# Ledger of designs, part 14: VH-VL binders against Probable pyridoxal 5'-phosphate synthase subunit pdx2 (pdx2)

Target 1, 248 residues: Probable pyridoxal 5'-phosphate synthase subunit pdx2 (pdx2), of Dictyostelium discoideum (Social amoeba) (q54j48)
Amino acid sequence: MEELIEENNIKIGVLALQGGFKEHVEMVKSIKHCFSECENKYKYSIIVQEVKSVSDIKKLNPHGIILPGGESTSMAIIASSNNDGENIFTFLKEYIKQGNFIWGTCAGSIMLSNNVDGQKVGGQSLIGGLDVLISRNYFGRQIDSFETKINLNLKFSKNNNNSILLENFEAIFIRAPAILDVIDKENVEIIGEYIVTKKDGTKEKVITAVKQNNIIASVFHPELTNDNRFHQYFVQLVLNNHLIKIKI

## First folded at step 4 (VH-VL)

Design s36 (from r11 with heavy chain F102Y E103R L105F V107Y; framework fv_refanezumab)
Fold by ESMFold2-Fast, scan of step 4:
Structure s36 (fold): chain C 248 residues (1-248), chain A 118 residues (1-118), chain B 112 residues (1-112)
Amino acid sequence: as target 1 above (248 residues)
Amino acid sequence: QVQLVQSGSELKKPGASVKVSCKASGYTFTSYAMNWVRQAPGQGLEWMGWINTNTGNPTYADDFTGRFVFSLDTSVSTAYLQISSLKAEDTAVYYCARGTYYRYFDYWGQGTLVTVSS
Amino acid sequence: DIVMTQSPDSLAVSLGERATINCKSSQSVLYSSNNKNYLAWYQQKPGQPPKLLIYWASTRESGVPDRFSGSGSGTDFTLTISSLQAEDVAVYYCQQYYSYPTFGQGTKLEIK
């Protein structure tokens, strides 16, 4: 098959139901260089587009999808409406199971998680796949919205055996969830952590970003900063997966 | 009171299929994962996998892929284990067990004995 | 997968005496991120399902008598019954939940 050889494009879909999808689109468009470990052996162009329906996703046929932050209940309601004759969350469950890369940020991280602390009967629908325990609005309950610097440990490829440590990465938390624990410790890699000082003076370590195979989740908003390196990381993972699939 | 009530014992021939049920009561069904644990006669406990009751997504241990299917009917708070193409080595007591998020098991069904003999 | 090995396979203890059951994991079940040991202990009486006794290596489940205690960290764990009662005759299993759950082979506890 020559379709992937002839078209040297990496296609990224950004789910445009609600919340900061425009900022994610602009961050992906701003990618002009690789990390220091990136080898520029292949000349691929990055195409990014908003997607609002299963029809949009099928038309784009993206190599990776970003699920942005926003009001998770509204996103779940819109996704469950079946406007194009197919449920978006049902489609994304299959998209992930087929080995395609997905990154959920803030509300998107909740939607990808298998276990939500305090989940109630009649709560929002989930996509699932990520074996973590996540708490909704954790920082809103403990600390309102805030900005801080965190360290991120990024891995690009199992074959490369290289990791990139980003020190003092600017992270913006807006009534954010927090990942409280990793359930599948064999497959879930911790990318970021943060130590929270609660109002009673006790300290709790929470996880702010993880990777499980083709699922990436973060609870902060890198799309609201001037640093596109987390977006570079996601696109690099998508490219590496594409290159493996075409066996080049 | 939390209860997990399983279906009765089954006697099957090799090649047949069996479907074991586990009905939950006394808690919010979708708040806890349902796990399946097997115990062959005179042997220890073996975790088969779990199903997320909120998402419906099953996870199988390596030895339990293919012939084993976990499913749910959330309207009646019931989890199911189906085994196809039964073999003599499938003879065991099958337990459902309520899992915490961390995969230790606080409540167990009474067990369903499945006997496979020719 | 993580292999759990219990010792002894069987143990006979007089009423009122201390019973000690050991469990060893093939790799550490201590998670550095939260400093918790992902280890549980269960009691199984003949013809009954297992019953949770201990989780997080040392936390006693609600309703479990004080005579049951768990200890240890990393790879080596112990379940102790400080004063054995007749109702404690059972097979005891350790279980790790650091990765996909695995159980020890069980320790059969008998009187005398």
Scores: ipSAE 0.045, ipTM 0.623, lowest interface PAE 6.5, mean pLDDT 84

Design s38 (framework fv_refanezumab)
Fold by ESMFold2-Fast, scan of step 4:
Structure s38 (fold): chain C 248 residues (1-248), chain A 119 residues (1-119), chain B 112 residues (1-112)
Amino acid sequence: as target 1 above (248 residues)
Amino acid sequence: QVQLVQSGSELKKPGASVKVSCKASGYTFTSYGMNWVRQAPGQGLEWMGWINTNTGNPTYADDFTGRFVFSLDTSVSTAYLQISSLKAEDTAVYYCARGLYRWDAFDIWGQGTLVTVSS
Amino acid sequence: DIVMTQSPDSLAVSLGERATINCKSSQSVLYSSNNKNYLAWYQQKPGQPPKLLIYWASTRESGVPDRFSGSGSGTDFTLTISSLQAEDVAVYYCQQYYSYPTFGQGTKLEIK
């Protein structure tokens, strides 16, 4: 006798534009274990799908979205192709306001930021929401592309007991932005930092990853490595949020 | 070795404009933010804003929008503060100061430029 | 808009004695994510620009004598001069850089 099968799934959308979306999909698919204090007692499965339009996002109804790097111009062109050029950014602003999780990496981190240093008058539209000061061309002007290992302090809640230190995480920086400062220090939590040696020999500390409630931003490319731990972290945040929403 | 040298004192009439220079030496100009700080006679220190020397983008404190303009000439490692439509209340010593990162603690200061606005 | 309040407005201390200057912020300048206090102390002598003494609340700037020390966390900070010298006569300012920078009103230190 067959019983009705209920779907216990969390759905992750990856915005499928030029630049890294396929690698993000592969990383999410590779997740086999929860990261610290797993709450998957309901046996949730992870579904990840590429999305290219507001229609795709509505059809999938994802619990979280990854906004990868790539050209912001490409995003504008794709949005315009369905005669709804401004809709995807407007939709994502509302998606975030509704409490859904979003993670922007590299160019995605710029699009989520409220304060972009070096933004041209009449430049590309931003989604906004993240209260940091970010510089578009920081590493490209100071240091060309490079690879290094960094430590990340992953935050799950305001409880310090729910944080975990992730050591020796591989970080790839390709024409990367840098987060120069946090504007809203009450709501933004620093996940990663890096000390840059400038050409005059002085050292500067820059921020490489942050969390503000349901917004995650990183300036490196974890999807180009063999280390899926940051993807595990994001998915765990999405799962935790989903479990909170279905309580009552 | 590391120094910020500002232009000399100015005596101006109300309605005039003034441009103060701050020349950096002994370090890579674009590696540090440049901040402007005002001190009115007998008063304390007031942060006016900063300019990112790498990007050229200025940020102004609320009281210093409109009449105040921060600019750079990176070819000569010099930052500028321009004040237009001068008022008596603008009488102050104006300092440039190097931030450790951006607007963080200021480790190197110019000697100050006294701007006096009187009729 | 963080307001910095110093106490006292003026202080007279005998040579060789300890001087203590207080600084309070209207809200915490401790950034819990990196456990740093975004607070600095400056010394300003007549006719001179301010000189950085302390940053990150307790880190002494290079070249500053070890008699100067900073302490405190969150909203309550102290600059201490362990054994006052004649050259220490100055106005002392605290500054937060947790948000856009603001300074305290200054404390005038004199020898009695």
Scores: ipSAE 0.077, ipTM 0.649, lowest interface PAE 5.1, mean pLDDT 84

Design s39 (framework fv_refanezumab)
Fold by ESMFold2-Fast, scan of step 4:
Structure s39 (fold): chain C 248 residues (1-248), chain A 119 residues (1-119), chain B 112 residues (1-112)
Amino acid sequence: as target 1 above (248 residues)
Amino acid sequence: QVQLVQSGSELKKPGASVKVSCKASGYTFTSYGMNWVRQAPGQGLEWMGWINTNTGNPTYADDFTGRFVFSLDTSVSTAYLQISSLKAEDTAVYYCARGYYKYDAFDIWGQGTLVTVSS
Amino acid sequence: DIVMTQSPDSLAVSLGERATINCKSSQSVLYSSNNKNYLAWYQQKPGQPPKLLIYWASTRESGVPDRFSGSGSGTDFTLTISSLQAEDVAVYYCQQYYSWYTFGQGTKLEIK
């Protein structure tokens, strides 16, 4: 077992095709400390860059990627082939399969989900990998967009039952999807839930954030708040994964 | 009302193929998974697998790989089970059953299709 | 695979009396992230498809009479019919939906 200390950088790519990518970049830049008291003895610098193509991702060689939300037309643009002959969605499928971390938020969470409620069979290409049933635009259809504070149970390792309670986290739901159910109950860990009062007065519990190994999904907009703790959580997961790789 | 209606009974010779249909009505077909369950005469229930009605992707239980194919026609809200190279031990009632997104349990079942394989 | 084992294989109970059926899973079907047991009970009458009675181990399906109740957690589950009626003659199956789906072998309930 050897540790590499010559290059102390954690690189995060933010997919910058449409949507709130600039806000995500600024949130990652605002991280000053380890989120948890990590067992990391090295001082890592966080490098975050916008990526728009497979060549951008290859040049940055990021340890983790954030896939932000956007309009439905943004998803179509992301799915299209670029000038270097590689489809970015196909690249991201392989990136995830190789054990690299990805966090999809809002529309990004839909693109990562294997099962989309009401989606036409064969009509769209998704990245996939996350075994949940997600409803697109749930919060725009069932309730008005809103802001609230929620508690999140942050999960790090399935073999380590050490979770961190993130209290009074500000969550903004704007025409957001909702995760309705978990398909792979052994591998998907629930981070956040919320009880929604629908326009007809009935209550429904929905899932707002999950983790499945190296895939993180959330349906709220943390990048629109002053609370960077969820970004800290993602970066900490990426750092922990990097440290495991360089020790073995 | 929500219901699943299956095709009628089939009598086949060994080596033949059969295609069972399951037509859904009263709900959005693509919002719920479709499961297939087999029950041999006088025996219990055996889960065969499911098909994701949103993506069209089937998943088969280990005992039901190779000869069994799940498919869909979303334009008519219908799921299909095809069995090739029929064997006598395939004689059973075949049920389709809806997996509800909140429960994952099977809340709506088809009436069943008896497939008899005899020589 | 999670193996589901029911007991007894068959049961005869007098009208108005309590019927109890047990179901054991080879591993826990409790999902710790949401604290739910992924366990269902079905009723199957001769010539009919199964009917969902109970899900999440203890939640009654809409339209199911309150004489039916489910209990248990983890690996040990019970279906109880508090006051047996003639229409309750059927085979009862437990099902785990924690890791895909497996059914118990069934318990045949008869009137004595």
Scores: ipSAE 0.013, ipTM 0.566, lowest interface PAE 7.9, mean pLDDT 83

Design s40 (from r2 with heavy chain D99G S103R E104S; framework fv_refanezumab)
Fold by ESMFold2-Fast, scan of step 4:
Structure s40 (fold): chain C 248 residues (1-248), chain A 120 residues (1-120), chain B 112 residues (1-112)
Amino acid sequence: as target 1 above (248 residues)
Amino acid sequence: QVQLVQSGSELKKPGASVKVSCKASGYTFTSYAMNWVRQAPGQGLEWMGWINTNTGNPTYADDFTGRFVFSLDTSVSTAYLQISSLKAEDTAVYYCARGYWLRSGYFDYWGQGTLVTVSS
Amino acid sequence: DIVMTQSPDSLAVSLGERATINCKSSQSVLYSSNNKNYLAWYQQKPGQPPKLLIYWASTRESGVPDRFSGSGSGTDFTLTISSLQAEDVAVYYCQQYYSYPTFGQGTKLEIK
């Protein structure tokens, strides 16, 4: 019966508590192409909506969620307020454990990290799950907000022979965090790196984007550009995951 | 040039405390982690932990929790190692070492070492 | 924790000859995502602090003579000193930084 068949829609929720959530919504809506592995024979349509509460997420029932940039402390306070009787961060922890895809950018990447450099016990709430050490405002301490071109190595977990090199990707860094170290090197894959020149003239590589199974994190703001290719990547991962689930 | 200069040798009784300093110069202090490494007489190198010089947050190896405290005074580019309730087994040369960037990593510059001798 | 084991514990080599020191890790220190081995080598002369020689398994630190070279990947690493000089008498340590840092037990290099 058709009741046993999933809808031909991929639903993306964008957490609309703070930050560039409207820009993320518009970027997802602007997707015209899919990557070369995406010969989408099932012709799925993309639905994207803002979500502000557990109730909103349950109504949408999204296949993937984007956590945009913004003040991470403000987002943590709002999310941990327990509106509607349920804590949104607790809900997202379970959402991730169920195998659903999540992408955090800028402040969102901090919220997904298990280890935030300098965070004290009881300091601020995190969703967690991503086994990296992340530093707040790293670029703001070394360099002012800036825009540059970076290369990204996009990987797909079910098709390791279909790695896509994204050249000259426009990246905007605004008081950005930096991923300092990968704790679980077996499961975390590096997507992006950047060479930073410190005030003493030394050059070091920082990690700017990673993937750990169903968790994607980036420290730049792709939503502030006209390049939707990283949003295409996230949606493709969500679609691939959905197709695997309905074929099981 | 980069230099890490440590305080002089210490002779202490069991139960006393000691505070070793490591003064950095020739680079931006807060851009690199400071690590501590112990070497007992005639033995190899043992990593004790690091302190993030940007945030002041210490991380200790499992064998060095409790009696060992890492701290900073960023105004004078100095890191400190304090050991309380000293035991004879703490007798060692203690090194500060600059970590790769803001994490522990590899160690590109080392202090000259501070010998701490604990004897009755 | 990752255990680092060096071999031999002690090595005597004639001046001008090649010295080879081995280091094994209990698990791979190769991070496949960036193709880097998180391994360093240090030289410690009597009465002195350790000095960094090699990082990322094979990258020579600035100011280190080119007779020093590092090689290997994954779990098996080698430090090579071509044409040994008198000033190279020291204890050599490997160190991983894939996880929290751990050192090998050291290899004492002496002139034969």
Scores: ipSAE 0.231, ipTM 0.697, lowest interface PAE 4.0, mean pLDDT 85

Design s41 (from r2 with heavy chain Y100K L102Y E104Y; framework fv_refanezumab)
Fold by ESMFold2-Fast, scan of step 4:
Structure s41 (fold): chain C 248 residues (1-248), chain A 120 residues (1-120), chain B 112 residues (1-112)
Amino acid sequence: as target 1 above (248 residues)
Amino acid sequence: QVQLVQSGSELKKPGASVKVSCKASGYTFTSYAMNWVRQAPGQGLEWMGWINTNTGNPTYADDFTGRFVFSLDTSVSTAYLQISSLKAEDTAVYYCARDKWYSYGYFDYWGQGTLVTVSS
Amino acid sequence: DIVMTQSPDSLAVSLGERATINCKSSQSVLYSSNNKNYLAWYQQKPGQPPKLLIYWASTRESGVPDRFSGSGSGTDFTLTISSLQAEDVAVYYCQQYYSYPTFGQGTKLEIK
């Protein structure tokens, strides 16, 4: 029945203002496997939908939202405007506070960060919540845009016993930000790190993905590859959160 | 061959301003953060803040907002600390110190220090 | 701020004997995500800037003699000098970098 079908669906919204939102939608649709930590014993189905407004988000009532890449400044200008009396960034800030999962990638990771390195008066609006220091265009400034394989240590809880190593993950860095530091070390968990060879020949280790409770951030473009494992990870976190809420 | 060389000692009256310099050599200036650390006579070390040498963005510890300004001249690989409206309690040796992190960290090289004395 | 407290404030040790300096943080400086302690040790001689000895609680800086070692985790840390030499007379500081950096008050090491 409709009621049972609705109750057995995990709904993911993809913010469709700018960036690779169509590619993110297709990656979520391509998920056919679960990690070993998957507790989908009730056989939940995944519904993914583009959302462009507070009204769209309210209609979908998603369990999780993806904020894709793109031009962070133009995204912030569009998203921070009022929509029928509601600001979409203000709405998302409250959505996060209510314990719903959100994943920002590339430009989306900047929007979720509390501290943007080099941000000046009149800079972009932020959603905030993630207690890191992020550099907006680190990879474009320090190295050429590139594609590489990285390892990610996927975190399901603060205990390292619940982590899964994701090897040979395909990552594309295009004018990408980099997370330079973690401010709230009690609540932020590092998922990925990468050693960058800068244009001046020096090497530096940067953070490429983190988790802070219900906030996930990554600085690469997984949606431009054929590797849906990070999308699978996000959906698994959303499902686990939903199952906890209905069991408790 | 890494060196941080600071400007000479300063004697100032209360209400004056001072600008301390820290010139870096022997490494790529913009690849390391620059920190400022204060040491009052006979006292311990107090971190004041840091500046991102690539972006020019400063971060100040809570006690060092307002009167204290960090700046850079990347063309000469030099960091500056300016203190306005000097008070007697600003009397201290001021050190610049570098780290490998673009945020706060540990400090592998230090300047020799600049003594700023504030008295009538 | 994370408060760093050293003990003792001063100690005198005979040449060739072991010196131990303790440092306690008001909260843990162990970051569970990477299992690193954000703790450093410095040596400062009169009229000189501090010199880095140890970082990540136990990693010795290049060029620092192996008689210097760091140990501890979380909130309790120790700097050990296994066989004191004359040139080791100095004030020693611990420093956390888990958050905005803060230093201990210093421990003055003297020869008996």
Scores: ipSAE 0.089, ipTM 0.660, lowest interface PAE 5.4, mean pLDDT 84

Design s42 (from r7 with heavy chain S31D D54N S103D; framework fv_refanezumab)
Fold by ESMFold2-Fast, scan of step 4:
Structure s42 (fold): chain C 248 residues (1-248), chain A 120 residues (1-120), chain B 112 residues (1-112)
Amino acid sequence: as target 1 above (248 residues)
Amino acid sequence: QVQLVQSGSELKKPGASVKVSCKASGYTFTDYAMNWVRQAPGQGLEWMGWINTNTGNPTYADDFTGRFVFSLDTSVSTAYLQISSLKAEDTAVYYCARDLGYDYEPFDYWGQGTLVTVSS
Amino acid sequence: DIVMTQSPDSLAVSLGERATINCKSSQSVLYSSNNKNYLAWYQQKPGQPPKLLIYWASTRESGVPDRFSGSGSGTDFTLTISSLQAEDVAVYYCQQYYSWYTFGQGTKLEIK
């Protein structure tokens, strides 16, 4: 690659370390237009590719990365991996610090969260950066999976100048975590919520999606539905960031 | 009821490899974490690390990186400890022990131990 | 790592008498959010694996005789055997599970 090459492409990497990564790839590929009124002026091509190693990420040089929800063994493989003397989680920490966008779903949301309930002392996340408390497998053994409609309040700017309400968004929860609390209340923006009725009849509000600057997290599986609007949202955030960097 | 049964004693030469097994029965294997604990002759207990039986994720104590590998075969509810490039100081009884699985918890059930002797 | 230090290294106690074993942690093992001490005691008899006696500093494991009790909080913990029996001859270990797991060096309990 040459330093001064101009490219009209938005590159998205999907971390393919077991899990729902193929479905995420196909959802990104299904995006035809930008999310905003500029749809008929959208000039950028979306390139999406599976990445399995630091070398893959360096080769692709993506503008954004999706960390999908994984199988129960995916975290073990990821945590034990080193490529060219680099752990992939260490690389992703730096990738995020450089201002690149990242979105974690289900298991990916756990990896991005700074505080994981059930991993008390020394229990900081493998990647970190997101200032929330997340609970692994919040819904328990009696509810392995469920499907419901939720409302999402999509945030494009910190000041709520550009927010979009998606009503009746289909959300699939599979052995799902839940975000229990926001630690940095100034910088973490809540995108989605769900009300759970506990055994004792009390109601608890849990958070299902958040945004903190360039970090997006969701606890549901939008890649298993026919609705690509959350993938559109992520790609639009990546595109907006790219346009700011090149001053378009 | 709950039982952890380990493989039999091993006598190995320096430089060899050994694989110790720990077979669980009487409970759902993936609901509980499995820990490994070493006890050298006449010495105390030394925690080596654990493996998450649901995710397969091993975590090693600082003194047990490199030559030690924790693995699982969930189809037969068995955890394994492999030690490569055996040294005389690896001579010890190796125990598997379970914990309650979702937080830091004490070890409620232990295997009977496997004696590994490394001698020329 | 949290370092666990037991005292004494060994003690001899007559049958029917009280035995006291101490355990100190290099930092607090009390978790303020749930007010629990992440401290356990194990008994190891010759030729046997360790057996859990006490957890959360003072909770007795099912099947453990009433003569065994645990006390303490933060960094200072005690295991007490109120009336020593012959079958209590063993090495006793404390364990912190606040930050992963470390064991004390053990205390050998013998009959006088």
Scores: ipSAE 0.000, ipTM 0.406, lowest interface PAE 14.8, mean pLDDT 81

Design s44 (from r7 with heavy chain S31D A33G Y102W S103E E105S, light chain S33D; framework fv_refanezumab)
Fold by ESMFold2-Fast, scan of step 4:
Structure s44 (fold): chain C 248 residues (1-248), chain A 120 residues (1-120), chain B 112 residues (1-112)
Amino acid sequence: as target 1 above (248 residues)
Amino acid sequence: QVQLVQSGSELKKPGASVKVSCKASGYTFTDYGMNWVRQAPGQGLEWMGWINTDTGNPTYADDFTGRFVFSLDTSVSTAYLQISSLKAEDTAVYYCARDLGWEYSPFDYWGQGTLVTVSS
Amino acid sequence: DIVMTQSPDSLAVSLGERATINCKSSQSVLYSDNNKNYLAWYQQKPGQPPKLLIYWASTRESGVPDRFSGSGSGTDFTLTISSLQAEDVAVYYCQQYYSWYTFGQGTKLEIK
């Protein structure tokens, strides 16, 4: 299906190769109100659909895509095996370059990162674009998987200097990566940080969520809770981007 | 349909050079790494090294420094192995093989192999 | 360099019987971050390139028959063919991909 410019729908694709994609679909479906700019004010509806191939993405023509958790190497091998004439990750690189929004969680955050601790020296980014150093399965090595409440400083437009503090957000860390450092400190905005106490008793500050223009990355599993506020945030970013495009 | 197609067999004299090609199709060439593997007659598989198809930077195994050069022509999705100052001990089948490029992975697709024979 | 050693160098097994091939790494290929063993098995028939059979020590590649299985962790790995078929005659190689790439010397499997 083609999208009409005046169509009052925001379409979200969820990559359904591995991980918690069904839970992400249900969280997006649970969004009834998005801050001040969705629903009745602009009369937009949210449509969410699983996507497994380039063909699925083209058919849906989504305004934004969520890359859920899972093991990134397994996802890459599965994507290669399901080649229908086009590579899905190559398509996503172009999708991001065109200014469309993407949000990666866990394995998705690793796939979007330009620098992955413990990966091949001089290796390529699978999708890339995000200038951070990320560590795989950080929490499994240093502390046991856990659930806690964190505060997130939500960033919208760099030009507007707008931010919203999201308090007491439920975050579940299961075999979670951690963002260890920001490489491009000018363009990468930190959304969340957490101080962890390692098994040896030392404390380390890690980054749990970032935004770089149209790329969002997080290391926790919001899809496993009843708190859809981070999904609301992502959809709001997608909606804001769509509204800018149709006013041209 | 992913394919790696290599150039045909070569018969060379000691001291000559040879350039083997490996043409990729059915995927985005720069999203995956390219490896070279040698197999001497009746012998096992020997990893020679890898080239980052995005940056063009090669990495050579210790036994394959000096006379061996990995290169690319991304415009035609082709990787090359050049061997200079050929010796009889270079007689082998040379394979190209794909890895994920961005991390260590098994080799999911291989070229058919190029036999290089070095004899006087 | 991680050295990979296979045993035996060759074996003959009757049709329908179980074949087992062993592979030992000089250091662990288990990655603590993801608890995965960076170990693969390949099948090579005469005149053909190697074909990937198993990766992550025990995950079967798409299209590979159920009779092939991999097991083991850390430094000791096994490839098992539960019921040998005629088309399984080949040389089998293990490979570590934990730190770059090295192959075992190969095990030649023949019908008895």
Scores: ipSAE 0.011, ipTM 0.583, lowest interface PAE 9.1, mean pLDDT 85

